# VH-VL binders against Chromatin structure-remodeling complex subunit rsc4 (rsc4): the designs that were tried, part 6

Target 1, 111 residues: Chromatin structure-remodeling complex subunit rsc4 (rsc4), of Schizosaccharomyces pombe (q09948r6to116)
Amino acid sequence: HNAPFDKTKFDEVLEALVGLKDNEGNPFDDIFEELPSKRYFPDYYQIIQKPICYKMMRNKAKTGKYLSMGDFYDDIRLMVSNAQTYNMPGSLVYECSVLIANTANSLESKD

## First folded at step 20 (VH-VL; from n2 with light chain V96A)

Design q5
Fold by ESMFold2, fold request of step 25:
Structure q5 (fold): chain C 111 residues (1-111), chain A 124 residues (1-124), chain B 107 residues (1-107)
Amino acid sequence: as target 1 above (111 residues)
Amino acid sequence: EVQLVESGGGLVKPGGSLRLSCAASGFTFDKYWMHWVRQAPGKGLEWVGHIKSQTHGGTTDYAAPVKGRFTISRDDSKNTLYLQMNSLKTEDTAVYYCAKRYRYGSGSYWFDPWGQGTLVTVSS
Amino acid sequence: SYELTQPLSVSVALGQTARITCSGDNIGSKYVHWYQQKPGQAPVLVIYYDSNRPSGIPERFSGSNSGNTATLTISRAQAGDEADYYCQVWDYSTAAVFGGGTKLTVL
């Protein structure tokens, strides 16, 4: 039922997510591009069992790891869940993850 | 793993030009805004300017002392940041660092990593 | 055009506590980061978000920030702590703002 993986659609979805801005108009894609630094946030890796970021999603797409668009949207949901697990509600990262989830859900409904 | 390496520093006369390069590796260079920071000999750190990622328009901003004289550019296919310095003045004498901004958890950034720096000397 | 002010120098006796201040208008509402810089080297972050230490930075480095003053504290000062120290805030209109730097001398 879920659409087959489509690299062009993947790129369009990621571009939309990377382009998001917070309520003050500031970009926040840098927060989700790479995993939190172990130098500064080692406890992230004690709390988060399956880390995922945009860089990893691009690599999975490039190496054929996504069989469907649903697999890709599942990684976005995982990234959002990780952000909401590690960060307190109301924090910058938590609230940015809500924006990601809303956009991804909207885009998935159109597939 | 993450590395920034500056090059192109040297001696120039006042009014001259010089182009610095910064080779980046170990991160998704094209997705990050990149910065130049300088330090005159025996003096403090001074932000010079930045260039946004292409996703956010690829535009630049500069500190007042260098506006109109310095131009930041990037070549994402080569993972390279540039600083074109024109109309150089003796007060531009400094070590020039390229730097990547970093944050997580708040809106406040610091720089990590820094390059090793490249010395530009502007003297008669 | 936000400005940060640091004392030009601070001296501390070996084994004692050094305090390096960074003053700015309502700096307590901002996050402060601190760098250590030794001669001929790039700055190294020692405190971020006012009071957190990167991995590898000794626990004797600590930070605080309230009102108009942020403070870097180095307890049990060692000869190897001699360096220049810079505070930094992020200002979305002017990007990074650095203090003028403080030379720490361990006596």
Scores: ipSAE 0.557, ipTM 0.878, lowest interface PAE 1.9, mean pLDDT 93
Fold by ESMFold2, fold request of step 25:
Structure q5 (fold): chain C 111 residues (1-111), chain A 124 residues (1-124), chain B 107 residues (1-107)
Amino acid sequence: as target 1 above (111 residues)
Amino acid sequence: EVQLVESGGGLVKPGGSLRLSCAASGFTFDKYWMHWVRQAPGKGLEWVGHIKSQTHGGTTDYAAPVKGRFTISRDDSKNTLYLQMNSLKTEDTAVYYCAKRYRYGSGSYWFDPWGQGTLVTVSS
Amino acid sequence: SYELTQPLSVSVALGQTARITCSGDNIGSKYVHWYQQKPGQAPVLVIYYDSNRPSGIPERFSGSNSGNTATLTISRAQAGDEADYYCQVWDYSTAAVFGGGTKLTVL
């Protein structure tokens, strides 16, 4: 949606995503906080054309780079797509990205 | 560049106290759990304890030998981790490392980065 | 608590293959990480998730993990490989569990 960017709403959505837990009740926000390390996962950067993570989303919000809420939700979708491109179905990161997508879609539909 | 820099090591008498600091840079410090690991001279690595991010409750956990004597804290506004060591024993003599846990792809963590370590000597 | 056992020392002739074991009950169900530590230095990760190498770690270093034993293998051993080596797992009942360390001597 192209609703105007709202920093309060951005914070609420991101807090909800950061608070997610996997099926065993374990937090997984650390996986998406920063980009995968180039020291351990250099091939990530050969496969993923537009890397994005929570830290980058916060910086974009802080510096006025999001003009609409839709721009922000597009970055969430990009992050999910990246996770599902690099990781195989059934893997931890892939399945965590499904939880992110479900929550973001639900929150976007209520905006 | 991700960095951890410890300070505050030195010589203390048994029963004394010492506070270590770990200055962090190059990552979102407030979003990660932080750990202390120690190594007695000529001995192996031993996990000392951790502190969770505030998002995960900010609580601490400790290895049995130090529980009740050591306190881990953090100041997210200064990107700094602390280890308060009280009632020190000669067995606490070690190099103390601060470390950040890391993972991607599985639920298993390793430590990266490590600080350079700071030596604590507990001796009469 | 979960325990990891390593031999105290391993010797290898220059140019030969060294194998350092890490034993634990059903360790094959866990991911094993390996650190190299030289005197006066912090540990350096050489293997993660059983068999992966960080950037800058040569192919001579490899790892395996099955059953009750994980193994760090160093082929074509060089003088610079002389160090202490630690295995580590992440245990849900406690955080990191380290093996006791193995001193590798290159003869």
Scores: ipSAE 0.567, ipTM 0.881, lowest interface PAE 1.7, mean pLDDT 93
Fold by OpenDDE, fold request of step 25:
Structure q5 (fold): chain C 111 residues (1-111), chain A 124 residues (1-124), chain B 107 residues (1-107)
Amino acid sequence: as target 1 above (111 residues)
Amino acid sequence: EVQLVESGGGLVKPGGSLRLSCAASGFTFDKYWMHWVRQAPGKGLEWVGHIKSQTHGGTTDYAAPVKGRFTISRDDSKNTLYLQMNSLKTEDTAVYYCAKRYRYGSGSYWFDPWGQGTLVTVSS
Amino acid sequence: SYELTQPLSVSVALGQTARITCSGDNIGSKYVHWYQQKPGQAPVLVIYYDSNRPSGIPERFSGSNSGNTATLTISRAQAGDEADYYCQVWDYSTAAVFGGGTKLTVL
């Protein structure tokens, strides 16, 4: 996808992702809002080389760091990849990341 | 740096009202559940209540001793948590702490950080 | 309501090991968190999820939880460890429950 970055589309996609519910029907946007705290997960940053989260994505959008919608979706894929790298399959965070990936892929295909 | 700063405490008569504030900084305030915990002089910690994030419904819950008298609210645009206390009783005398709920994964959560607390004294 | 029971006080000699218990019905099925509170200060998290230490908390602090008892262990006790310690769990995932607190005295 080579479409130029669209702030409105960005907001729509992010809203869709933030609105997702886990398999128990609970929101989980807070899990991906900020990077895992070094206070509780110091090994995260030994394993994950390119940490990314919603807060960072919003900042990139706000500061014009995204040149295309593809750039944004790449960050989503990165976030998903990071989550699935650090967390075990079957864990809440892992399963939530799958939902994010599926939704993001669906939305991207419609762009 | 994540920081919570309570204010609004003071001396109030029984039956009176008081509103506490908790100013938050250093994190995306609107994405987190916030709690109030109090501690009577020389006593232990007692959960007062919580308010969920807006995306999680924004609802509140309270401990039985304060239910119907206390109201928790938040202004996400100001990164501020509130505790409205009405019909105050002498047993409400305590240091009131605001606390951020931390979460990663499922099953449980913890409080971190805590504010420095603000003293509320209910006395005739 | 769910209740947590802690001893009122525990004493430990300097350099020795202190153990503070937190008892609750089937508490081993819950995650237990521990907070340290020094006089005139706010509580500080020292153990989360039964046995995990936040960065900055000395390795002297450890936690365990099984059956009906969770335990905070403080090895090589220092004068600065003198404080009140509270265990905490969640009831129905929304209401926090605290133990009564234990005053640790370092002799």
Scores: ipSAE 0.886, ipTM 0.949, lowest interface PAE 0.5, mean pLDDT 96
Fold by OpenDDE, fold request of step 25:
Structure q5 (fold): chain C 111 residues (1-111), chain A 124 residues (1-124), chain B 107 residues (1-107)
Amino acid sequence: as target 1 above (111 residues)
Amino acid sequence: EVQLVESGGGLVKPGGSLRLSCAASGFTFDKYWMHWVRQAPGKGLEWVGHIKSQTHGGTTDYAAPVKGRFTISRDDSKNTLYLQMNSLKTEDTAVYYCAKRYRYGSGSYWFDPWGQGTLVTVSS
Amino acid sequence: SYELTQPLSVSVALGQTARITCSGDNIGSKYVHWYQQKPGQAPVLVIYYDSNRPSGIPERFSGSNSGNTATLTISRAQAGDEADYYCQVWDYSTAAVFGGGTKLTVL
């Protein structure tokens, strides 16, 4: 969690997360790629104070905003937290966020 | 701002070919399924086909009237959607729209936004 | 193939309520989306998931869906509401199906 940021490791972790399948065997990376649209979810930004998504994480990685791998994993945890705050348990997005969390935790422990 | 801009429309003879392009901007193009929808003059909207995102298999599907003649493809590095139209018929005359499929969660999806459309006229 | 049926035209007096129906076999089990199209323009989403309005769409627009009929309701009709309206569903979530469209005239 305090290891220096490693772009290669970042890419590997992100690829693993993006490659996850939901409980029905379907990809769901698109759900977390971008922030929820204000057009369809205007209340999202009233509820979620620190929105984050894969696109933003990639940008942070690209621009050197991550100083450690822990910083990146913190953003993953934030994304998961946001998803579980806004979405009801049992919903697709919620369940997908659980998969992300589990995978991220596993990868971080090996990092 | 999410934007789709079609191009490549024009006049073509029956049996001819034409390739349409749809330039996408304002969103992570490679993560979205993209669709083509057409509208004959004075008629309703008709689904043409779709292409999935790469992570979703990148496969395509087509409406029966265009199957075997039309091919949808994408160049994610260029944020561009294509519609290759071969063996064109007069009944293919229409404004062709590219449309973005939105998804958040499960269920049925919708088109938003739509491009401005490009007119294809098939005539002798 | 799945089919959606809409009336060809609906007329409404200014300030009154217009209702546009979209009929399909057990359409209530599907999510219905509605698009508005004005002459020479691209379609615009006005209702998604039966009854939800995208940001920017007036509250005058509402949708319902049950049984074999989905309905787009436009209350307090304005001149600017004159357009073609299309309902849309998915067939097996792969092929989009559109209704034939309804021309709404505001009198």
Scores: ipSAE 0.884, ipTM 0.948, lowest interface PAE 0.5, mean pLDDT 96
Fold by OpenDDE, look of step 20:
Structure q5 (fold): chain C 111 residues (1-111), chain A 124 residues (1-124), chain B 107 residues (1-107)
Amino acid sequence: as target 1 above (111 residues)
Amino acid sequence: EVQLVESGGGLVKPGGSLRLSCAASGFTFDKYWMHWVRQAPGKGLEWVGHIKSQTHGGTTDYAAPVKGRFTISRDDSKNTLYLQMNSLKTEDTAVYYCAKRYRYGSGSYWFDPWGQGTLVTVSS
Amino acid sequence: SYELTQPLSVSVALGQTARITCSGDNIGSKYVHWYQQKPGQAPVLVIYYDSNRPSGIPERFSGSNSGNTATLTISRAQAGDEADYYCQVWDYSTAAVFGGGTKLTVL
């Protein structure tokens, strides 16, 4: 996806992702807002080489680091990949990441 | 670094009002549930109440002893948590802590970090 | 309301093992968190999810939870471990419940 980065579209996509609910109907955007704390997940950064989260994505958007919408979606895919690498299938975080991936893919296809 | 700094404590007479503030930094404040916990002098920790994040409804809940008298609110634009205390009683005398709820995954969550606390003294 | 019961005080000799209990009805079905509080300081998380240590907390600190009792174990007790310790659970997903606290004295 080589469309130029669009801040408005970025915000719309991010809002859609942030608005997702888990299988119990609960929001879970907070799980992906920040990087996992080294205090509680000391091994995370030994396993995950390129950590990314919503906060970082917003910062990249603000600072002009995204040249295309594809760049943003790549970070979403990275975040999902990281979540599915560190967390076990069937776990809440893993399942939430699947929802993010599906939604992002749908949005990207329409973008 | 995640930091919470309480302020607004002081001496107040019974029946009086006081508003505490908790300034948050080092994290995306608007994404987290925030809590107040108090500790009377020489006593244990007592949960006061919480406010959810906006995406989680932004609703509040309170412990029975303060319900109807205390109001928790937040200004996400200022990264600040508030505790409005009305109709104060002597038994409300305590150090009041603000605390961040940590969540990763499902289950029971914990408080981290805590602010340094601010002392509220209710005395005639 | 859900209640947690802790002993008021526990004493341990330097270098020995201290055990602080937290009792509650079927507490083993809940996740228990523990906080350390030294005089004049804010509480500090030392155990979360029954038995997990935050980074920076010594391995001497451990936790367990089963049945009606959760236990904070502090092995090789040091003078600096003298503090109040509080267990905490959630009555439901929104309301926190603290134990009464235990004063640990290191002799």
Scores: ipSAE 0.852, ipTM 0.940, lowest interface PAE 0.6, mean pLDDT 95

Design q5
Fold by ESMFold2, fold request of step 25:
Structure q5 (fold): chain C 111 residues (1-111), chain A 124 residues (1-124), chain B 107 residues (1-107)
Amino acid sequence: as target 1 above (111 residues)
Amino acid sequence: EVQLVESGGGLVKPGGSLRLSCAASGFTFDKYWMHWVRQAPGKGLEWVGHIKSQTHGGTTDYAAPVKGRFTISRDDSKNTLYLQMNSLKTEDTAVYYCAKRYRYGSGSYWFDPWGQGTLVTVSS
Amino acid sequence: SYELTQPLSVSVALGQTARITCSGDNIGSKYVHWYQQKPGQAPVLVIYYDSNRPSGIPERFSGSNSGNTATLTISRAQAGDEADYYCQVWDYSTAAVFGGGTKLTVL
């Protein structure tokens, strides 16, 4: 979607994503806030060529790196794709990424 | 690099009060829960309590031995965690660590990093 | 509340294999993490999610978890492995549960 970047809409979308809960009612935003630790998951960085997380998205918004809302939604799709590439279907991270994708797609259709 | 540094330990008499601080850096402090863990001399590790992020309500929980006497707080503008300790007992003598929980692949957390610890001695 | 039991101490001859157990009711359904702690220092994670090693932890350290027992195994024990070792689980709630700790002595 090519709408101009809107910081207020960015904040609303990110708040919605950060507020998501898994099937047990537990928040999972901590998994996507920062990149996986190189100390515990060094192979992540051999497999995933363009890492992205919520912290990086906030920084890109603050530094004018998003020219459109579509650019932001592309980063969300990248984060979801990374999660689904590194993790097996049925795993916590994979299934959480599906919830993120569903919510982001719904919100994008309204913007 | 993620780092935690405790301060404020010292000698205090039974019934007294003391406040510990934990300075945090290298991570998005306001988005994570923070924990206190203590270790009496020659003894094992004991969870003391936590404070949630504001995103998750900012509420606290405590282990039974300290409930009602200890208060955990945070100042996200200063990236600082606090432990207010009131009505101190000799049994509270310990090294106090602040710790950040971490996970990625499951719902189970461990602590990384830990601070270096600060010693609290409760003695008359 | 959930409890974890560890032996107070374990001795191992230099170059031999040490096993440190962590017992808990149905601990095999939980993920177990292990810390090494040397005097005057904070704990350092050596095993996470039962059997994985953080970067920088030698292959001599391994872990297993089944039934009511999790085990930290240190093969080819070295003098530098002398430390206290703690197992830890995360209860499905908001709290960490630690074992009582095991002092490993390398003879």
Scores: ipSAE 0.669, ipTM 0.899, lowest interface PAE 1.4, mean pLDDT 93

